# Ledger of designs, part 351: VH-VL binders against q9h9l3

Target 1, 176 residues: q9h9l3
Amino acid sequence: PRKMVAIDCEMVGTGPKGHVSSLARCSIVNYNGDVLYDEYILPPCHIVDYRTRWSGIRKQHMVNATPFKIARGQILKILTGKIVVGHAIHNDFKALQYFHPKSLTRDTSHIPPLNRKADCPENATMSLKHLTKKLLNRDIQVGKSGHSSVEDAQATMELYKLVEVEWEEHLARNPP
Below, E stands for the ipSAE of ESMFold2; O stands for the ipSAE of OpenDDE; V2 stands for 0.75 times the mean of E and O plus 0.25 times the DockQ between their complexes.

## First folded at step 19 (VH-VL)

Design y116 (framework fv_fezakinumab; at its last look DockQ between E and O 0.85; V2 from the best seeds 0.84)
Fold by ESMFold2, look of step 19:
Structure y116 (fold): chain C 176 residues (1-176), chain A 123 residues (1-123), chain B 111 residues (1-111)
Amino acid sequence: as target 1 above (176 residues)
Amino acid sequence: QVQLVQSGAEVKKPGASVKVSCKASGYTFTSYYMHWVRQAPGQGLEWVGWINPYTGFDFYAQKFRGRVTMTRDTSISTAYMELSRLRSDDTAVYYCARSGTYYYDQGPRFDPWGRGTLVTVSS
Amino acid sequence: QAVLTQPPSVSGAPGQRVTISCTGSSSDIGLGYEVHWYQQLPGTAPKLLIYENSNRPSGVPDRFSGSKSGTSASLAITGLQAEDEADYYCQSYDSSLEGWVFGGGTQLTVL
């Protein structure tokens, strides 16, 4: 079987009026929740809006951050050939400017069995915070100082484990 | 109607540079990646590199690093590829081609392609 | 040169089925990267034919189909017609080369 990792990214605003989401932190954990990668990343464009309330990114984090092109190379080496789990994960891949194979991608925001376990509408897009509280009895993203991508990646992996057997069997019968 | 209109054919001497343009119309230029692909006479397709027109982030096939530069001018929806230190084996048709940035919007496939720009390198 | 291997040519009579193979490696198709196919009619730019292994864009006849298994992909053309005479290229992503890669192309001759 293929190895599995979970990823979570934090974005800052670049481009006109800060509307473009650019990668500023990426965390990757293995199946057991051990941290494989956790770096602050300097976008190739000027940061217009740090989005600190949600991203947790501040100017001091960028001083010694890894340049985007280098960080992207490091991250892609870790992701290559693996099943990658995330929450709303296509935004993470867009920020990395990378297309991970659909057959190796798992998105906890779009898994109907997971929503059913949480007593949520089957096809609704549920927040990571809500699912984690409901199914793991944990509070993540607490306070207003921003999210932790390590914490979020770890939570995402634990959520996937709750439906892993059922969902992997479903995908084997219904290839993306 | 989505269109990619490329600049006209060029003849260059070895050691010179060439800059090919690709003007986009019928879509939001900055929302899609632009790729460059070349085809030598009687040969197959070879990927040269790509640019994100919104951010300017570029990435090149290893073979071309150090000789190719990809740029764009968003005010006229135009992508450029410049190839320097030309040699005779750079003679090819150079195509631009669009891909998505996101699986929900086109994804990685190349569609459409420009008609190509013939670059001939000879003394 | 071509990273993905295709036969240089294939041929068939009108109405027959032909198959064009595309063989990659453990760093591209074998790692799960999707395969796309392009048709290039003589003197023209390539045109998208199949994307993400098996999807047909609108306007492509259903006699064209694609599949992928292991390190290989296949384009099938049934009900072969004269206008199918063209060059065909497969494409994928290769992690070791860090970029998009094409097959060497297959020249399809009808008859």
Scores: ipSAE 0.798, ipTM 0.912, lowest interface PAE 1.2, mean pLDDT 93
Fold by OpenDDE, look of step 19:
Structure y116 (fold): chain C 176 residues (1-176), chain A 123 residues (1-123), chain B 111 residues (1-111)
Amino acid sequence: as target 1 above (176 residues)
Amino acid sequence: QVQLVQSGAEVKKPGASVKVSCKASGYTFTSYYMHWVRQAPGQGLEWVGWINPYTGFDFYAQKFRGRVTMTRDTSISTAYMELSRLRSDDTAVYYCARSGTYYYDQGPRFDPWGRGTLVTVSS
Amino acid sequence: QAVLTQPPSVSGAPGQRVTISCTGSSSDIGLGYEVHWYQQLPGTAPKLLIYENSNRPSGVPDRFSGSKSGTSASLAITGLQAEDEADYYCQSYDSSLEGWVFGGGTQLTVL
């Protein structure tokens, strides 16, 4: 079986109105929740909106941030060949300007059995915060300091583990 | 109608540089990646590299690193590929091709393609 | 220098079924990356024929089909027509090269 990692990224706003999400932090944890990667990343474009309330990113974090191309290389090296678990993970991959094989991707925002366990509609898109509270009885993304990508990645992995057996069997029968 | 219009044929001498343009229309230029692929006469397709027209992020095949530069002008929705230190084996038709940013849009498939630009390198 | 391996040529009579194989490695198709196919008519630019292993873009006849298994992919053409005479290329992503790769191309001749 392939190794499994969970990823969570924080994005800042770039572009004329800051509507484009650019990678500013990436956290990767292993199956046990150990941190494999956690770096602030310097976007290639000028930051218009730090989105601090949500991202937790501040200007000071960008002073010694890892240039995007360098960080991307580091991250891709970790992700390659792994089953990658994330929540609304398409946003992370898009921010990374990276394509991970569909067959090796697990998006906790699109796992019907997970929603079912949380007494949510199977086809609904639930937030990581909500699922974590319902299924793990844990509060994440609290406070005024913004999100912790490490905490979110860990929560994502733990959520997936709740449905791993069932979902992996489903995927085996129904490959993407 | 999505369309990629490329610049005309080029004839260059060895050691020179060539800059091919690809003007996009019919879609949001900065929302898709632009790839460059070349094809030598009678040969197969060879991926050269890609660029994100919005961020300017670019990545080149190792074979072309140090000689190729991909740029864009978002004001006119145009991508450029410049190849320097040309040699005879650089003679090829150079294509620009569009791809998506993730699987929820067009994804990594190349569509559409420009009609190609013939670059001939000869003494 | 093609990373993906295709037969140089295939041929068939009108109405027949032909298949074109595309063999990759553990760092591209075998790793799970999707395969795309392109048709290139003589003197023209490549055209997307199949995307993500088995999907047909609008305008592509259903007699074209794609499949993928293990480290290989296959393009099948049923009811072969004269207009199908062209070069066909498979494409995928190679993680070791961090870039897209093409097969060497297959020339299809309609007899």
Scores: ipSAE 0.862, ipTM 0.931, lowest interface PAE 0.6, mean pLDDT 95
ESMFold2 (binder alone), look of step 19: mean pLDDT 91; pTM 0.935

Design y117 (framework fv_fezakinumab; at its last look DockQ between E and O 0.93; V2 from the best seeds 0.86)
Fold by OpenDDE, look of step 19:
Structure y117 (fold): chain C 176 residues (1-176), chain A 123 residues (1-123), chain B 111 residues (1-111)
Amino acid sequence: as target 1 above (176 residues)
Amino acid sequence: QVQLVQSGAEVKKPGASVKVSCKASGYTFTSYFMHWVRQAPGQGLEWVGWINPYTGFEFYAQKFRGRVTMTRDTSISTAYMELSRLRSDDTAVYYCARSGTYYYDSGPRFDPWGRGTLVTVSS
Amino acid sequence: QAVLTQPPSVSGAPGQRVTISCTGSSSDIGLGYEVHWYQQLPGTAPKLLIYENSNRPSGVPDRFSGSKSGTSASLAITGLQAEDEADYYCQSYDSSLEGWVFGGGTQLTVL
């Protein structure tokens, strides 16, 4: 069985009007929720919008941030060969400018059994915050400090574990 | 229509540098990655590297690191590949090719391709 | 040079079925990375033929099909036509090289 990790990234806005999402923090946890990686990352482009309200990223975090290319290499080494769990994970991978195999990707925002368990429409896209509250009875992304990518990654892993057996069986019968 | 127009053929001496251009049209240049692939005469395809036209992020195959530089000019939707310290075995047709940024776009597949630029290195 | 292994050549008569294999390793196809196929007609640039193992782009006839299993992929061409004579390349991503890799190419001859 392949090792499983969960990833969550925080992005800042770059480009015109800050509409382009650039990686500014990445957190990776293992199956047990232990932190394997958690770094602030310096985007290659000028930051226009820190999106602090959501990202929790501030200018001061970028002073000693890891350059993107270096961070990307570190992150890819961790992800390679593993089942990667994330919420709306396509955003994380796009920010990483990376293509993880579909067969090794688990997106908790697109797992019908998970939504069903949370009494949500199976084909709806529910927020991590909502699913975490409904299924784990835990509040995340609270306060004014922005999101904690570590907390979000941990929550994502825990959510997946609730449906892991069922979903893995489904994927085995229906490979992407 | 999506199109990649490359610069014309080049003839260079060993030790020289060559810079090939690839002008994109028919799509948002900065929303897709640009790859470079070369093909020596009678040989197969060899991936050289890629660049994100928006961020300028580039990554090269190890074989070409130190000799290749990929750049872009977003104002004219043009990507460039410069190869330095040329040698005879660099003689090849060099292609630019587009790929998506994720699976929901056009994914990691290369489509379309430029028509190629022949670079001949001879003494 | 090529990381992915293809037969150098295959041949078939018009109307026949031919298959081209693409064998990778545990760091590319075997790791789960998708396989793409390209057709290169003589004197032309490569053209995307199959993407993500088995999908056909618009304009590619359904007599072209792709599959993947384990560390290998396969391109099948049914109802072989003279116009199919070309070089075919498989492509994937190699995690150890951190880059895209191509097969050595297969020359298809229509007899």
Scores: ipSAE 0.895, ipTM 0.942, lowest interface PAE 0.5, mean pLDDT 95
Fold by ESMFold2, look of step 19:
Structure y117 (fold): chain C 176 residues (1-176), chain A 123 residues (1-123), chain B 111 residues (1-111)
Amino acid sequence: as target 1 above (176 residues)
Amino acid sequence: QVQLVQSGAEVKKPGASVKVSCKASGYTFTSYFMHWVRQAPGQGLEWVGWINPYTGFEFYAQKFRGRVTMTRDTSISTAYMELSRLRSDDTAVYYCARSGTYYYDSGPRFDPWGRGTLVTVSS
Amino acid sequence: QAVLTQPPSVSGAPGQRVTISCTGSSSDIGLGYEVHWYQQLPGTAPKLLIYENSNRPSGVPDRFSGSKSGTSASLAITGLQAEDEADYYCQSYDSSLEGWVFGGGTQLTVL
């Protein structure tokens, strides 16, 4: 069977008025929540807005950050051939400039059985923070000092495990 | 209307370089990848590489690394491909083609294509 | 040698059904990467025909369809018409080559 990993990325603002999201941290965990990758990443564009309140990224993190091209290569080597779990994961793949196969992608922001377990409308988009509080009794992303991509990736994997059997069977019947 | 307009045919000698242009219109140039694909006379399609016009980040097929450079000028919505140290087997039509940057907006498909630029490398 | 394998030619009479196969490996189609198809009429640039295995862009008739299974993909053309005479290419992503790859092309002849 295919191995499964969870990914979470933190982005900074680049481009006009800092509105473009560029990769500045990436964390990958295995099925058990062990960290496989956790690096600060230097975007190829000038950083306009560190977005620190949400990203946790500060200028000091960029001083020794891994250049984007190198980090992307490392990350893609880990992701290749694996089922990749994330929350709003299309943003992570866009930041990586990479098209992971849809058949190997799992997005906890769009899993109806997961919403059902949280007593939410099945087709609603729910935040990671909300789902984690309701289903895991855990507070993540606390305060305004920024998110931890390791913490978020670990939470994402645990959420997926709650619906893994049902959702994998659904996808087998309904290939994307 | 989305269009890709390429520069005219080129004739070059072995050892020279060529720079082909591709002017985009009818869409936000920096929001999509630009690919280059070539086709030797009577032969199939061969992917050369892509550029992200926003960041300038580029990635080339292994066969062309060290000989190809992809650039762009966002002020005129134009992508460029330069191939150096030309040899006779570089004779081909060179196409530019647009793709999306993620699945929810155009995805990895090549649409549209430019009409192609014939580059002839004669002995 | 093309990375994806297609038959060099296929033929069919008007009204018939033809299929064009596209076979990859465990590093491309077999790893789950999607397949796209392009039609190239003589003397013209390729045109998108099918994307992400089975989706038709606007303006492509429903007699063109695509499917994918295992390491292989297939383009089917039903109700074959004279204007379908063209070269057809499949395309995917290959992880070992770290790039987009094409089939060698299939020349369709309408008899």
Scores: ipSAE 0.775, ipTM 0.903, lowest interface PAE 1.2, mean pLDDT 92
ESMFold2 (binder alone), look of step 19: mean pLDDT 91; pTM 0.939

Design y118 (framework fv_fezakinumab; at its last look DockQ between E and O 0.92; V2 from the best seeds 0.84)
Fold by ESMFold2, look of step 19:
Structure y118 (fold): chain C 176 residues (1-176), chain A 123 residues (1-123), chain B 111 residues (1-111)
Amino acid sequence: as target 1 above (176 residues)
Amino acid sequence: QVQLVQSGAEVKKPGASVKVSCKASGYTFTSYFMHWVRQAPGQGLEWVGWINPHTGLEFYAQKFRGRVTMTRDTSISTAYMELSRLRSDDTAVYYCARSGTYYYDSGPRFDPWGRGTLVTVSS
Amino acid sequence: QAVLTQPPSVSGAPGQRVTISCTGSSSDIGLGYDVHWYQQLPGTAPKLLIYENSNRPSGVPDRFSGSKSGTSASLAITGLQAEDEADYYCQSYDSSLEGWVFGGGTQLTVL
């Protein structure tokens, strides 16, 4: 069977008015939640807004961060050929400037069976924090110090496991 | 109307360099990737590389690393490809082509293409 | 040599169906990367014909269709017309080359 990983990224604001999201941290965990990758990443352009309240990224984190091009190469070697699980994962792939095969991508923000388990509208886009609280009885992203991408990747994998059998069977019958 | 307008044909000697331009209009230049693809006379398409106009970072096909440089000028929405140490087998039409940055916004498909710039390398 | 393999030429009479194959490897189509198709009329730039295996952009007639299975993809043209005479290229992403790759092209002749 094909191996799975979960990914979560933290972004900072670049470009005009800091509106462009650029990769500043990436964490990858395996099926059991073990950390395979966790690095701060230096965007290739000027950081306008660290977005610290959500990203947890501060200026000191960037001092010795891995340059984007190098980090991207490391990350893509881990992702290639694997099922990649994430939450609103299109943002992570956009930040990586990479198109992972749709047939190998799982987005916990758009899985109807997962919403049903959480007693949420089937087609609603639910936050990771909300789903994790309702389905895992766990508080993540606590306080105003920003998110932990390791914590978020681990939560994302656990959420997917709740619906994995049903959803994999659905995708086998209904290829994207 | 989204369009890509390329610079005119070039004739070069072996060992020289050529710089081809591609001016974008009808969309936000920095929100999409720009690719370069070449086609030798009577031959197929060959991907040269891409640039992210927002950051200026490039990614080149292995065959061209060390000889190609891709740049852009965001103030005039123009991408450039420079190929150095030209050889006769670099004679080709060089196309620019746009792709999206993620699946929900044009995705990895090449659309549109420029009309191409013929570069001829001969003595 | 092209990374993706296409027949160099195909031909068909008006009104008939033709297919053009595109065969990749375990590092591109076989890893699940999508296939896109381009039509190149004589003397012109390529034009997007099919994207993400089977989708037609607006303005492409529904007699053009695409499919993908395993390490291969196929472009089908039904109701063949004289104006379909062109070169056709498939395209995908290849993880070992870390870049976009094309087929060698197929010259379609309408008899």
Scores: ipSAE 0.716, ipTM 0.891, lowest interface PAE 1.6, mean pLDDT 92
Fold by OpenDDE, look of step 19:
Structure y118 (fold): chain C 176 residues (1-176), chain A 123 residues (1-123), chain B 111 residues (1-111)
Amino acid sequence: as target 1 above (176 residues)
Amino acid sequence: QVQLVQSGAEVKKPGASVKVSCKASGYTFTSYFMHWVRQAPGQGLEWVGWINPHTGLEFYAQKFRGRVTMTRDTSISTAYMELSRLRSDDTAVYYCARSGTYYYDSGPRFDPWGRGTLVTVSS
Amino acid sequence: QAVLTQPPSVSGAPGQRVTISCTGSSSDIGLGYDVHWYQQLPGTAPKLLIYENSNRPSGVPDRFSGSKSGTSASLAITGLQAEDEADYYCQSYDSSLEGWVFGGGTQLTVL
């Protein structure tokens, strides 16, 4: 069995109108929720919108932030060969400019058994906040300080663990 | 129509540098990665590297690190590959090729390709 | 030199079925990375033929098919036609090299 990690990234807005999502923080936790990585990351281009209310990222966090290319190398070393769990994880991988194998990817925003367990439509895209509240009876992303990528990564892992056995069996029968 | 138009053939001496251009049209230049692939005469395809036109970040194959430089000019939707310290075994057709930024956005497949630029390195 | 292994040549008569294998390793195909295939007609640039193991781009006839299993991939061509004579390359990503890799290429001759 492969090792499993959960990832959550916070993005800031870059580009002419800040519509491009650029990686500004990345958190990775192991199966037990231990933090393996948690760094602020400096985008390679000018930040137009910190998206602070959601990202929790402020200008002060970028002062000593890890350059993107360096951070990417560090993150990829952790992810390579592992089953990576995330919520709407395509956003994280896109921001990393990275293609993780589909067969080693688990997106908690697209796991029907997880939605079913939360009394949600199986084919709906539910938020991490909602699923965490419903299934773990825990409030995340509270307040106005923005999200905690560590907290979100941990919640994502815990959610996946609720359906891990069932989902892994499903994937074994239906490989992507 | 998505199109990649490359610069013309080059003839260089060993030790010189060559800079090949690739002008993109028919799509948003900064929304896709640009790759460079070369093919020596009668040989296979060899990946050189890629660049994110939005950020300018580039990643090179280990073989070419320190000798290749990929850049872009977003104002004219043009990517550039410069190879320095040329030697005879650098003689090849150099292709630019587009790929997506993620699986849902045309993925890591290379499509389309430029018509290639022949670079000949000879004494 | 090529990271992925292909037979150097294959041949078939018109109407026949031919297959081209692409063998990788535990750091590329075996790790789960998708395989893409390209067709290169003589004197032309490569053209995307199959993407993500088994998908055909618009304009590619259904007589071309791709599959992947374990550390290997395969391109199958049914109803072989004279126009199929070309070089074929498989492609994947190698995590150890941190880059895209190609097979050595297979020259298909239509007899």
Scores: ipSAE 0.899, ipTM 0.942, lowest interface PAE 0.5, mean pLDDT 95
ESMFold2 (binder alone), look of step 19: mean pLDDT 92; pTM 0.936

Design y119 (framework fv_fezakinumab; at its last fold request DockQ between E and O 0.73; V2 from the best seeds 0.86)
Fold by ESMFold2, fold request of step 20:
Structure y119 (fold): chain C 176 residues (1-176), chain A 123 residues (1-123), chain B 111 residues (1-111)
Amino acid sequence: as target 1 above (176 residues)
Amino acid sequence: QVQLVQSGAEVKKPGASVKVSCKASGYTFTSYFMHWVRQAPGQGLEWVGWINPYTGLDFYAQKFRGRVTMTRDTSISTAYMELSRLRSDDTAVYYCARSGTYYYDQGPRFDPWGRGTLVTVSS
Amino acid sequence: QAVLTQPPSVSGAPGQRVTISCTGSSSDIGLGYEVHWYQQLPGTAPKLLIYENSNRPSGVPDRFSGSKSGTSASLAITGLQAEDEADYYCQSYDSSLEGWVFGGGTQLTVL
């Protein structure tokens, strides 16, 4: 069977008025929640807005951060051939400038059985924080010092495990 | 309408360099990737590489590393491909083609394509 | 040599169905990367025909369809018409080459 990983990324603002999202941290965990990758990443463009309230990124983190092109290569080697789980995951792939195969992509923001377990509307996009609190009885993204991408990736994997058997069977019958 | 307009045909000698341009219109130039693909006479399509016009970062097929550079000028929405140390087997039509940066906005497919620029390398 | 393998030519009479195969490897199509198809009419640039295995962009008639299984993909054209005479290319991403790859092209002749 294919191995699974979960990914979460943190972005900073670049471009005019800091409106463009650029990758500044990426965390990848395996099925058991062990950290496979967790690096600060230096965007190739000038950072206009660190977005620290959400990203947790500060200027100090960028001093020795891995340049984007190198980090991207490292991350893609880990993702290649694996089922990749994330929350609103296509935003993470956009930040990586990469398209993972649809058949190997799992987005916890778009899994109807998961929403059903949380007593949420089946086709609504629920936040990771909400689903984690409701289904795992844990608070993530606590405080105003920014999100932990390791914590978020771990939560995402645990959420997927709740529906893994059902959803994998669904996808086998209904290939994307 | 979305359009890619390429520079005119070029004739070069072996050992020279060529720089082909691709001017984009009808969309936000920095929001999409630009690829370069070539086609030798009577042959198939061969991917050369891509550039992210927002960052200026470029990525090349292994065959072309060390001989190709891709650049852009965002003020005129124009991408460039420069191929150096030309050989006779570099004779081809060179196309630019746009791809998306986001799954829900075009994705990885190439659309549209420029009309191509013929580069002839002869001694 | 082309990374993806296509037959060099196929032919069919008007109204018939033709199929063009595209065979890759375990590092591209076989790893799950989607297949895109392009039509190149004589003397013109390629044009997107099918993307992500089976999707048609607007303006492409439904007599064109695509599918993918294992390491291979297939383009089917039903109700063949004279204007379908063109070269057809498949495309995917290859992880070992870290880049985009094309088939060698298939010349379709309408008899």
Scores: ipSAE 0.877, ipTM 0.936, lowest interface PAE 0.7, mean pLDDT 94
Fold by OpenDDE, fold request of step 20:
Structure y119 (fold): chain C 176 residues (1-176), chain A 123 residues (1-123), chain B 111 residues (1-111)
Amino acid sequence: as target 1 above (176 residues)
Amino acid sequence: QVQLVQSGAEVKKPGASVKVSCKASGYTFTSYFMHWVRQAPGQGLEWVGWINPYTGLDFYAQKFRGRVTMTRDTSISTAYMELSRLRSDDTAVYYCARSGTYYYDQGPRFDPWGRGTLVTVSS
Amino acid sequence: QAVLTQPPSVSGAPGQRVTISCTGSSSDIGLGYEVHWYQQLPGTAPKLLIYENSNRPSGVPDRFSGSKSGTSASLAITGLQAEDEADYYCQSYDSSLEGWVFGGGTQLTVL
């Protein structure tokens, strides 16, 4: 069986107005929540907005940050061939400029059974924070210091585990 | 309509450089990736590289690394591919082709393609 | 010498069914990466024919179909027509090369 990992990335704002979301941190955990990867990443272009309140990224984190292309290579090596679980994962993959196979992608922000379990509308896009609180009774992304991509990746994996069997069966019958 | 208009044919000597342009219209240039693919006479398609016009982030096939440079001018929705140290085996039609940024848009499929730019390298 | 392997040529009579295979490896199609197909008429640029294994873009007749299994993909053309005479290329992503790869192309001749 294919191994499963969860990914979460923190983005900073780049581009003329800081509207471009660029990778500044990426965390990958295995099925058990063990950290496989957790690195600060140096975007290829100038950072306009660190988005620290949300990203937790500060200028000091970029001092020894891994250059983007190097980090991308490292990340892709980990993800290759694996089922990758993420929340709103399209943002992560887009930032990576990468197309992970659809059949091997799991987005917890688009899993109706997960929302149903959380007493949320199945077609709604719920936040990771909300789902984690509701289903795991755990508070993540607390405070004003920014998110922890490791924590978020772990939460994402735990959430997926709640619906893994059902969702995998669904996907088997309805491949993307 | 979506169009990719490429620059005209080029004739170069070995060792020279060529810069091919690809002007996009009919869509938001920065919302899609731009790929370059070449085709030698009578041969198949060969991926050269791609660039994110929004960020400028580029990746090249190993074969072309060190010789190819992809750039873009967002103000005129134009992508450029420059190939240096040209060799005779660089003679090919060079295509620009659009792809999406993720599956929710166009995804990785190449569509549309430019009409191609013939680059001839000969002594 | 292409990463993906296609038969150099296939032929069929009008109205017949032809298939073009695209054989990859464990680093591309075998990893689950989607396969796309392109049609290239003589003297023209490639045109997207099939995307993500089996989807047809608007304007592509339903007599064109794609499938993928394991490390291979296949393009099927039913009701072969004279205008189908062209070169066909499969495309996927190769993780080891960190880039997109094409098949060697298949020349389809309509007899």
Scores: ipSAE 0.942, ipTM 0.965, lowest interface PAE 0.5, mean pLDDT 96
ESMFold2, look of step 19: ipSAE 0.834; ipTM 0.922
ESMFold2 (binder alone), look of step 19: mean pLDDT 91; pTM 0.936
OpenDDE, look of step 19: ipSAE 0.926; ipTM 0.956
ESMFold2, fold request of step 20: ipSAE 0.813, 0.817; ipTM 0.920, 0.921
ESMFold2 (binder alone), fold request of step 20: mean pLDDT 91, 92, 91; pTM 0.929, 0.942, 0.932
OpenDDE, fold request of step 20: ipSAE 0.942, 0.942; ipTM 0.965, 0.965

